VHH binders against o67189. Designs and how they scored, part 10

Target 1, 350 residues: o67189
Amino acid sequence: METTIFQFQKTFFTKPPKERVFVLHGEEQYLIRTFLSKLKEKYGENYTVLWGDEISEEEFYTALSETSIFGGSKEKAVVIYNFGDFLKKLGRKKKEKERLIKVLRNVKSNYVFIVYDAKLQKQELSSEPLKSVASFGGIVVANRLSKERIKQLVLKKFKEKGINVENDALEYLLQLTGYNLMELKLEVEKLIDYASEKKILTLDEVKRVAFSVSENVNVFEFVDLLLLKDYEKALKVLDSLISFGIHPLQIMKILSSYALKLYTLKRLEEKGEDLNKAMESVGIKNNFLKMKFKSYLKANSKEDLKNLILSLQRIDAFSKLYFQDTVQLLRDFLTSRLEREVVKNTSHGG
Below, E stands for the ipSAE of ESMFold2; O stands for the ipSAE of OpenDDE; V2 stands for 0.75 times the mean of E and O plus 0.25 times the DockQ between their complexes.

## First folded at step 2 (VHH)

Design b19f (framework vhh_7ocj_1; at its last look DockQ between E and O 0.01; V2 from the best seeds 0.00; counts 0 for: pae E 14.0 > 2, placed apart)
Fold by OpenDDE, look of step 2:
Structure b19f (fold): chain B 350 residues (1-350), chain A 122 residues (1-122)
Amino acid sequence: as target 1 above (350 residues)
Amino acid sequence: QVQLVESGGGLVQAGGSLRLSCAASGFTFSSYAMGWYRQAPGKQRELVAAITSGDSTRYGDFVKGRFTISRGNAKNTVYLQMNSLSVEDTAVYYCAAGPDLEELYWSGFDYWGQGTQVTVSS
């Protein structure tokens, strides 16, 4: 039986389920992340993450083995990412799948959460090992929310804080965020903080406050910091993103996209093209994004952008070809950049 | 608004051919890399073919020369000619678009179509 993430979250924290293995999937990944964040908070040191693309078969089974040599081990929450990649590693051998299923079925003390970054198809769910997991565990789905539902949620959040938002302001916020729940969360929190002295938020106020630097962890914040060459803060945010369960490849994807667009824009600018038109030509239509991209262009030379792109490509290659830790590679990249900046600043002060 | 609309999918017999089309709008087509992905039931989405703004192409390992990706700049359309289709090629095929650099290898896709079903019958 498939359960929605909302229902699951409610029941999991109030009445612990008998089942121990759960598959989390869906179109709305933010909801899954939110759940996992709460889970992490609850379990603390007993919250463990496995990466199916990085972990060996033996390590995987060991991690799932409840054999705590030491009696009285606290219940653990084990989160598994990239489970599909792990399955690929296991190959097509029926025996291996059976072994996996057996191991998962024998989980009694710990909770295991298999997290997919997309909505699984019915056929995927009906295939082994997920079919078996569905029989002795649970399937949890995070369905995409309608725009109307999202709007209502945002309104509710403001209302709970005693804040009224003008309709135009709300619509602007929704459009600006593209109804992305993660972005909305961040922006709403900022606006709530801003409105602490005001009971009404106007369109002008939202425009002024929206997309300001938040202490909240966001991939876009990371990208923003990186592109603005605040590498120290970028490192901190990166760590937070990873801890939140954001896959480094997702980060890389967004960053690469932005870098490529920026490089393109830089080239067009050099050719004398209108920057606004150029931005639109690369899919940047939102005024806020235009503003951000303008700032990035000011902060980066054509050469900087080229070097960034090459670095990202290298990271991607090392990750995919040599199976290096993408996160570590990103850290190394940022650290290297930070070191260079420090040297530059010392040479000019001096 | 960026739109990618796939067409040309359907039922075909093994050994047959299909030509998929993707109509693109909402971005400068000539500045973007285009690609086709597919997702079969129970399998992960995989790259079928990609073409850069400079018309450099790459193909998935399974393609083995059977498929050809091409782009029509005037029509903002990318095509996937699929020949010698097999049952294993049954999947939902997705059109994708992403920024690229003429001088650099593309790094990914930002936009996706809704997909078109391709079914190859024995």
Scores: ipSAE 0.010, ipTM 0.306, lowest interface PAE 8.9, mean pLDDT 83
Fold by ESMFold2, look of step 2:
Structure b19f (fold): chain B 350 residues (1-350), chain A 122 residues (1-122)
Amino acid sequence: as target 1 above (350 residues)
Amino acid sequence: QVQLVESGGGLVQAGGSLRLSCAASGFTFSSYAMGWYRQAPGKQRELVAAITSGDSTRYGDFVKGRFTISRGNAKNTVYLQMNSLSVEDTAVYYCAAGPDLEELYWSGFDYWGQGTQVTVSS
């Protein structure tokens, strides 16, 4: 079966298909990420992400075969990123591919979504195991939306908030982002916040607000929010990063790097070192980053940074020792910190 | 591969009626939103009517109840019944198709026909 992501989304959530295994691919990755976000909402704790480059063969097959017998069947949505890397670990042997195909064919209680970050060519779709998935499951394609369709989506977002955008302002925004829906989502949200009271956007306002911004949902935004202790927004950005397929090890690496640099800067400052020179010694030479790091240093004590570093080390260790989901461990950490801030506020007020 | 072929346009006197048809092929018709747009010379293309895969409809404000969109999923055809035509309705009418998005039932469409001329004389 081959369908478009839009057709699939409409039917999947109203009349769930009998097929259980689907490949998602396409040029319009925003549509895939939107579908996965809705899937996450539907399945909640039963939404499971597997990283083909991180998990063992045993873990992979176990995740696909997992069922619940007592207390009824707990249907899960299993989302697989980096499936190509998993295939490389299996090798190109006929018997290993036959086993994989057999396991995929016999998925009964779960849904499995194999997610690609690009559009697959016809030759790739005709190769095993995808050829077999097309037979007993489905191939779901997210084709590129026309520029006119993207323009109408952006206009609808502004209309939903009662904001009138001038035509030249709209065209500038579309050109600035290259009609990229992921970039447009963030820019439009920023512009909506800006125009919330005036309800109109001119070209000059778009130029001022959207100027020099082409990446706004990325790991650095998450790290910024976490280090400034805005855990509620950090959780939302984390969910967005996962929906866009950002690898959790990238998130952990950048966050750990920032935390260590900040801790080092605290120590150098205590030794009387010039802060500007100290920042350059740990590789922070960009003026924008210097300003950001100054704000991080103000928001975090040395003990805060030590505790953060230790927490990140524990998340990494638990992920490895107990084969737990790194993203969920990080989410649990943020949730715990948010709950601690709530207790802190109520203890002062109560 | 996707084809949208309009028919039923032509010359009609003011106050008259026309029925436009659009035969669709190359996609799963019953799962797509369909629409009719028009463009007069020197003007922007504007929505006349749209119908979702679930038969919900929307009309441009200028329609004022005069036009009716419908679809025959068994025939892969969308229709536009146009009544009480005036000179202001003179335009090229385009059939369009696109997927229903979760946040939008009607939006910009991905596929367009070549258009059929409607000319209303007084």
Scores: ipSAE 0.000, ipTM 0.217, lowest interface PAE 14.0, mean pLDDT 79
ESMFold2 (binder alone), look of step 2: mean pLDDT 83; pTM 0.845

Design b19ur (framework vhh_7uia_1; at its last look DockQ between E and O 0.01; V2 from the best seeds 0.00; counts 0 for: pae E 21.5 > 2, placed apart)
Fold by OpenDDE, look of step 2:
Structure b19ur (fold): chain B 350 residues (1-350), chain A 123 residues (1-123)
Amino acid sequence: as target 1 above (350 residues)
Amino acid sequence: QLQLVETGGGLVKPGGSLRLSCVVSGFTFSSYAMAWVRQAPGKELEWVSSISSSGDSTRYEDSVKGRFTISTDNAKNTLYLQMSSLKPEDTAVYYCAAGPDLEELYWSGYDYWGQGTQVTVSS
């Protein structure tokens, strides 16, 4: 049975389900992340993350095997990322899938959360092993929220903190963020920090505070900083992200996507195409994102973007081919860029 | 076990030809976009060519257009790169990569990589 992330969250933390294996997917990844954050908080040291693209088959099965030699093992929450990649590694061998299904079915003490970073298609859900998982476990979906629902959530968050927000200010915030929950979270947090209890936030205040550098660590913040060539801050944010448990490959994925889109846009722009239309053609439809991307385009030449893409490719290759630490490679990249920037600035100031 | 194995590399004179092969095991590569990526000594990785999972779409780096041809044999689960009119600047380790269907330049999104095969173009 498919349940919404909200329903699932409520049930999971109040009355733990009998099922042990859950698939988390949906368009609204922020909600999944929020749930996982709460999960991590609940389980603490018993919160384990597996990366399907990095872990071997044997390691994977071992991790899911409840045969702890040590009888008193506390209930664990196992979160599996990149499960699709793991499945790909298993290949199309029916036997291997069956083994996987068996292992998942035999989970009795622990909770297993298979997390997808996108909404699964019906075909995917109807295919093994997810089909089987749906039978003995649960499918949890994080659907995109309506604008109205998002508005209500934001209002609720402010109210919980004793903050009143003017309607026009709220609308501005929502529009500015394009109703992106992740961005909203960041901005709302900033505004909450800015505001004292029972303070009314005005439109002017929101305008002043919005899009300021937040202490909150977000992958998008990292990407933003990097693309705007603030390498020093990017490095700091990277470290924070890693500390927070964000896998570097996720960072790379987003960054690569953005870089490629930017490169495409730069090329189109050079050809005289309408930038807005071009943005939409590469999937950038949100006005806030459009604004950000315009900033990135301004900050980066075509050559810069090309070099960035090549660098990212190198990092990816080195990670995959030579099993180098992706995080370290990213750090090295940022450090190198930072050094070059410093040298450039010193040569012109001199 | 998923494996990509490149073969066909070697020493060739300028103007010569080589055919690289990448045999995929552990999965049906028809489900993946395939690509060739090369790395010259001291240089960054360079995307060379890609072919969609369906085989209907091929793309090439500008420097290799007209000289290189990417193709697949589904029956053999093999990716090929036919290289002609080779130049010294084509000297590199050539890697086979597999991943989702991606737009051009999305080669960083490839999930699987081979160990590479050395191509040396020298007079």
Scores: ipSAE 0.000, ipTM 0.209, lowest interface PAE 15.0, mean pLDDT 82
Fold by ESMFold2, look of step 2:
Structure b19ur (fold): chain B 350 residues (1-350), chain A 123 residues (1-123)
Amino acid sequence: as target 1 above (350 residues)
Amino acid sequence: QLQLVETGGGLVKPGGSLRLSCVVSGFTFSSYAMAWVRQAPGKELEWVSSISSSGDSTRYEDSVKGRFTISTDNAKNTLYLQMSSLKPEDTAVYYCAAGPDLEELYWSGYDYWGQGTQVTVSS
């Protein structure tokens, strides 16, 4: 059978299937780990782990053997890691693979879980012994979840603890972690502990407590804030990026790319070209990015974009020619812009 | 290129019903997962519902569960959202979106979007 890890987990612990041998693989390793943790809880001392790179053929086949006639209620779960390494030990002879397949087919009282730490390619799944396991057992895939599904899982975890999380706080957390379930698990647990008494979780609180090593997501937040002229928040995010080890040249690359695209869009609009067509010509094709770029275009005049591009070119030149600190140059630029916005907001006649 | 065209929006009183349609052209309908996404005035985009390319897996945002039903008609290349028991909070522009097959197998988000249809729930 072929099935998803979510469906398999639901059925396995409620009405166990007749099949006894399963292959677990996929991009979303957190889901596999969660299933195996629940499996270990169910089986206790009857939960056995085999490492294919460390065990002998004799040990492997012995572990899969039926062991007890008294244990109708004492079935065992055998979990096999590094199965590819075990297959290498068998060699490339067809006879050894056929023996392995027969042993796996004959598992009757125990469950066997062959666990991969990645998503298997179609060719790997179509090769023996996995092709045969798909026939008499099952292939279980843990695919990467949609952003919407991950959002609902995280929201459910907060709701289970009675914690009301603000929508913008939840979205910030998801974007901060890049929708990575392993990072989310750690951060959600910290946030639950933080909010355990008051039962409310605001954006400011998530920003203070949550942390992520997803460097690219944070760079796009910085660029967004800068282009929407929230220079105070942009400075704070910049300082965070640098403290976490983000290379300033990556920041400059992304910011320069966006600034140049926006300036090009202003020029194309001046020529009377359709904005949607112009956006596609500079590589902005999906609707979310089109909406963001429309916001950037509204916030920035052509002169603003020209000045931004010139400033970025100066920062790049100074860092390369004079070995000046790119981060400090960028920080100075932002501070200058923040001071201009303060003066603009308090302008006096004259 | 793939095109998505939403219809069926309009003004409705609280407790009323609407059926949104999304006619799809330029691809094999059963090759894509489909979704409805909405944006209320001044708010961010909010996922509403999705359906796998085969139609055998549906998902709903909690606030619409039990009130909204997503479905497809492969013969007409049309995605539907049947909305009932509508509330003022459902007022938004509703977008149809399409993306990679079976969101549980591979995640990529939705790359193709319609222009949206306005739903307004008011007394």
Scores: ipSAE 0.000, ipTM 0.104, lowest interface PAE 21.5, mean pLDDT 78
ESMFold2 (binder alone), look of step 2: mean pLDDT 80; pTM 0.824

Design b9n (framework vhh_7nfr_2; at its last look DockQ between E and O 0.07; V2 from the best seeds 0.00; counts 0 for: pae E 9.4 > 2, placed apart)
Fold by ESMFold2, look of step 2:
Structure b9n (fold): chain B 350 residues (1-350), chain A 122 residues (1-122)
Amino acid sequence: as target 1 above (350 residues)
Amino acid sequence: QVQLQESGGGLVQPGGSLRLSCAASGFTFSSYDMSWVRQAPGEGREWVSSISGSGGSTYYADSVKGRFTIARDNVKNTLYLLMDSLKSDDTAVYYCATDYFEGLWDYGMDVWGQGTQVTVSS
């Protein structure tokens, strides 16, 4: 089965389908994220995230079979990121792929969502196990929204609140945000609050109230600030990312990937490897990225990177094992790092 | 005012064919995905088929794949479902629905038609 994410969510939350395994992919990632956010609200403690690059084969299959023993419901929603990395761990053996397909086909009590952060090509969807998932489960596509459709959605939101937006004000807002759905959500909600009494938004008011800074906020900015030890700004950007709707585990994934690459580079440098060659060995080939990683290496000792990796692993474990708030754990980590930098500055003068 | 009105249902024998229509008004029809959903007596609603706004992509439930064809005419603002090789378990009220949102933060179906009865019996 193949369907759009709009149709899928229209039916899933009213009458869930008989199929149990779904692949989510597409260019409008905001739509996937909001679907998953609603899914998390519905399932609560029975909402589980798996990272294919982090779990063993046995842990993966156990999680697919597991049902809640503490809740009143046996049904879980299992969300899988980095499924491609899990497939790499299985290798190229046909027997292992056939086992995976059998396990996925036999999911009966849970829903399983295999989430891709890009649109999959025809050849990717025609490869096992996704070819088989298309037959016994579903492929859900989040296609790009047209600019006209985005404009109509924004207009409808203002109309819902009884707010009259002047045409030039609306056009300015759309151009300012670049039709970016995440930024538009934030700016439209702010403008609605601003205009709640007067019910009118003029161009001048939108120019004063709407900011483009949220348009430029992304996970790589946060990672950059953290690795360059600007923890105060990193905390502010973290708050913006969460408000933007970025899943905190995606933040953890990118930061962990960078930290591991940096630690590996330190170890290769100790072995006498050329830094440029070492960077290419961990997938850093772009000259701009090489420059950024050289800056990160200068700012972080091997011990700094080891401690960062251990802290990230602890945050991930506490989020999954104790169901603690990942965002708060990240804030606590950054706050503790900021306090240590303050101590270094005062002790440097003494 | 978004409105959807289904028509074309009726009584048909097993193996027969039927063509459902859905007249749409009150929105830019070609900008939105459209769907058919059915409800058998005493059961919940079951998704049947969907078609993209342009008509370039079509999707079918496994229970109807190869037997049903969804189509749209963006000039006439009309959605169609051609139903072939009908079986008794296709008996249901058939609804068309728009892939229309109230806003960026609302992902539920907004508008359904009143439905058209399809009965497949010998």
Scores: ipSAE 0.006, ipTM 0.300, lowest interface PAE 9.4, mean pLDDT 80
Fold by OpenDDE, look of step 2:
Structure b9n (fold): chain B 350 residues (1-350), chain A 122 residues (1-122)
Amino acid sequence: as target 1 above (350 residues)
Amino acid sequence: QVQLQESGGGLVQPGGSLRLSCAASGFTFSSYDMSWVRQAPGEGREWVSSISGSGGSTYYADSVKGRFTIARDNVKNTLYLLMDSLKSDDTAVYYCATDYFEGLWDYGMDVWGQGTQVTVSS
């Protein structure tokens, strides 16, 4: 069975399908995200996510095994990301693929959603195990919406709120966001909030509000706190930034840039290079910034910086590929770091 | 079972007019936004127009704005597309589809019919 994400979403929540295993793929990942968000809401604690690149084979099969020793098990929704990586781990052995197919075919009580971050090619869909899944489950495709349709969606949203948007303003917004639905959602919501008292949005207003960083909120303060490992304050500042409408991707951009520069500087230091010269080589010429970066370097080991970069990359990937809440991911990151520090401090006091 | 059946297509000269109809059954027609989409040979499906369940709101692609009019009769469970000033570029198979908006960005197109061929040729 092959269906569109639209049809699938509608039917899944009104008339649950008999099939239990579904492959979600397509060019428009936002639509998949939207579905998954609703799914999560519906299933709550019974919504489980598996990462194919992180989970062992044994863990994977256990997670899919419906053998609940305890008869009364509530229906679960299992979402599997990075399934391709999992398949790579299984290797090309026919027996392993057969085992996987058997496991998937035997899913009867739970729903399993295999999510791809891109549109699968015909060759991929015609190969095992997806070929088999298509036979006993469903293939769901999220096709990209036309630009015009997206435009109309945005217009509709504004109209619903009683807001008129100038055509030039709308076009600017669409171009600025590259017709990305996630970005559009964020910006449109922001603009709606802005226009709460205004019935007309002009081009100038959109330029001013869209992707704007509040002059009153210093993203650099957040970055500074994070790099100096004051995670508690960083969390507070993050919340403030978000409340002011700062886009998380802007925060991530700055933070990533600084992290990369710091890592580079650390490497250069290890090679015996002059730190001042090194800083200039990475574009840090301002004395104040040099001072700050020196502080960051003192506060972070090479390993710390590496881990930071990896974490940021992960957040970026989850945000862009799976359209997870970037803010929540950042919060989780900071919270995790905070917890680690607390543990370290308690172990040395004893 | 939700069913949509398009009709009214045909061959017209440039500048001509056509009226498409879509008969809907198997669902509460007035509760759903409806859309027209078209697919030209070798091209992807293109959105043309939408109308709200009540008929109070209409939306058009820029390519058809001012030329096409979408309407609906909720008593007859029928969707219409009035096409005026037709151009060669309007040649396509036209489909009606159900639309739903559950949230800010929760958009979905549901069932469409077999389509009706519109050919604009001199």
Scores: ipSAE 0.024, ipTM 0.263, lowest interface PAE 5.6, mean pLDDT 82
ESMFold2 (binder alone), look of step 2: mean pLDDT 80; pTM 0.801

## First folded at step 4 (VHH)

Design p1 (framework vhh_7nfr_2)
Fold by ESMFold2-Fast, scan of step 4:
Structure p1 (fold): chain B 350 residues (1-350), chain A 122 residues (1-122)
Amino acid sequence: as target 1 above (350 residues)
Amino acid sequence: QVQLQESGGGLVQPGGSLRLSCAASGFTFSSYDMSWVRQAPGEGREWVSSISDSGGYTYYADSVKGRFTIARDNVKNTLYLLMDSLKSDDTAVYYCAKEDYSWDYSGYFDYWGQGTQVTVSS
């Protein structure tokens, strides 16, 4: 049989199929992991893991047929990783593959799950032994969920707890996690615990609670504040990033990338090119980032961006040539910018 | 207070058809995935079919695929199961179930209706 992980999860734990051997593959590895977690919970000590790169041929065949010593001859769930490595050890002779297929076909006492860490191509699925497994067993695919479906999942989790999430807060959360289901689950659960009796979850609350989830998104908050010229908050966020172990070179790399993209966008804007097309040409494709980059372009002149780029190059050179602390040089830069903004604002009474 | 009330069961001959209905109340029906589950005499509960909150996604057990159709009406807060080409093996009490929304779509059923008896015999 061929089926999706969604259908398989609903059927296996209510009325197990007649088939005994299954291949689990797909792009959405999180869904395979959650299925295996439930499987482990159900089978307990009767849950067995085999590593195809370590196991001998004899041990492999024995493991598929033997029932558990726990619970008096009860069936096992046998989970096999690195099956491709096992196939390489068997070699490519027809008789060895025929024996493997026969053993898999004759599994009657246990459930066997062959787990791949990626999506299998049609060529692999059409080749032995998987071609035969599809005929007497099952091929279960964990396809990646669409961004719209993931958004619906997140909204429903908040809704079932009576929590309304602002659109900006939701978009930030989705970008924070890169639409990763595992990160979204952990972050949503944390936000639900935080919200407790609150009925509305704001962008500021999500930023505060979700700050430590992803190093790259935490760096994005720093970059956002810096490019919007909120240097005081940028300094505070920078200190937090360093306290949580974020590497200074990673901060520099992301900041430099953003500065260069913004400078390119200023040049394209001067040439009369459409801003939305220009943003897509430099890799800015999602609506949240497009909105942010429009704000950055409004807040920064071409000269501001040129000076930022030159300052970042100077920081990089000083850290390498003079063994200066990159974090201290970056702090000095932000402090200098903060002081200039204070002087500029106080010297001209509005 | 969540309430699920099934109807439409009865005695039918092999090859016949039945339409089951489940009237839902006490919760926002349009926000939850719904399922049909059956229990044959002397056997455990078997999942039959599920439908997403919008109706955009439907799932079927292999034993009923091609014969049964799950549908919903979010305006009327009603879940349906259209059963064609009924077989003696389909004899069971059919339950409407509200699924708790899970990250992995495995769905534990948090509420079950009282059930409606379907008997397929000559």
Scores: ipSAE 0.039, ipTM 0.441, lowest interface PAE 4.4, mean pLDDT 80

Design p10 (framework vhh_7nfr_2)
Fold by ESMFold2-Fast, scan of step 4:
Structure p10 (fold): chain B 350 residues (1-350), chain A 122 residues (1-122)
Amino acid sequence: as target 1 above (350 residues)
Amino acid sequence: QVQLQESGGGLVQPGGSLRLSCAASGFTFSSYDMSWVRQAPGEGREWVSSISDSGGYTYYADSVKGRFTIARDNVKNTLYLLMDSLKSDDTAVYYCAKEDFYWGEDSYFDYWGQGTQVTVSS
């Protein structure tokens, strides 16, 4: 069976499926987390988490065992993280993979959820063991929501609390969080608490509250600091993002998108194109984001942007081809930039 | 005022075909994933198919895969379900649904139409 996270969440808790094994994957990880939170609430002590990188083969099969000494046991929800690492542990032996598929196929008393922290590619879904899981179980996808839908969700949440949010304040909040649902939820909840007795929420208030030294740090703040060449603060923000479970691929994707747009804008500016018109041609239509991009263009030369793009491509290649840690490669990049800035200031100061 | 109005149902013989339509109004149709859900007499609601906001991704229940096709027209704000090789167990009221969710609350389908009856019988 193949379905969306929205449909799966609705039907699972009202009319549970006959299938017992599910793969959860997709871009909107927050939606998967909300499903798992509700699942944990329902199952309580019968909610079990397995980490594929830590668990042994024997422990894994024992945890999925349907056998009970006292007959029928109470139904459990078994959630498996880092399943790819468990598959590496099984190696290339056909017999071991066939055993895994047989164990998963024979789950009758419990529900098993295999959770991926990103959207799976077609090749992975069409390969064993996921190919077999798709036949006897289900594949559940959390697709990316449109920016307009995310905007309407935020507006609806403020409206339900009787809070009028200024249009500029709303656009700022959306751009600040990069339309990330997890970050938006945390910022919106904070802003609702702040404005609980107020009639409106202004741009200045959103700027103060959202940028205050908070337990939550957003990807946009990291990108902003990096593009403004505040590498010291960018490093601190990066560490916070990783600590809060933000995936390195998401950070790289947003940063790469911004770098490419900036490089394109530099090129169009050299051709005599109007900057405002050029910004709109690359999808930058919001006045706040236009102001930020003007700041980024002022802070970065065409060569700076080219070097950034090449460095990001190198980080992506090294993480994929040599299995090097993306976060560490990104930290190394930022520290090298910080060192160059120190050397430049020293040579110009004398 | 979100409204979804289904049409196109009717009586058809096994192996026949039907095309269901859902006219949507009161929201930005092109920004929402849409679904078809059915309910047979005495049964709970069963998900049939979903389509992404752009139409780029489609999903089907195993019971209808290969027989049904979901489609949308974002200019006309209309959702479609093309049903081929109909079987007696496809008999149900078919509902058009907008996918939604709330932070900290349940995800749910909003039903604003009365549904359209599909009966597959000789």
Scores: ipSAE 0.017, ipTM 0.487, lowest interface PAE 6.2, mean pLDDT 80

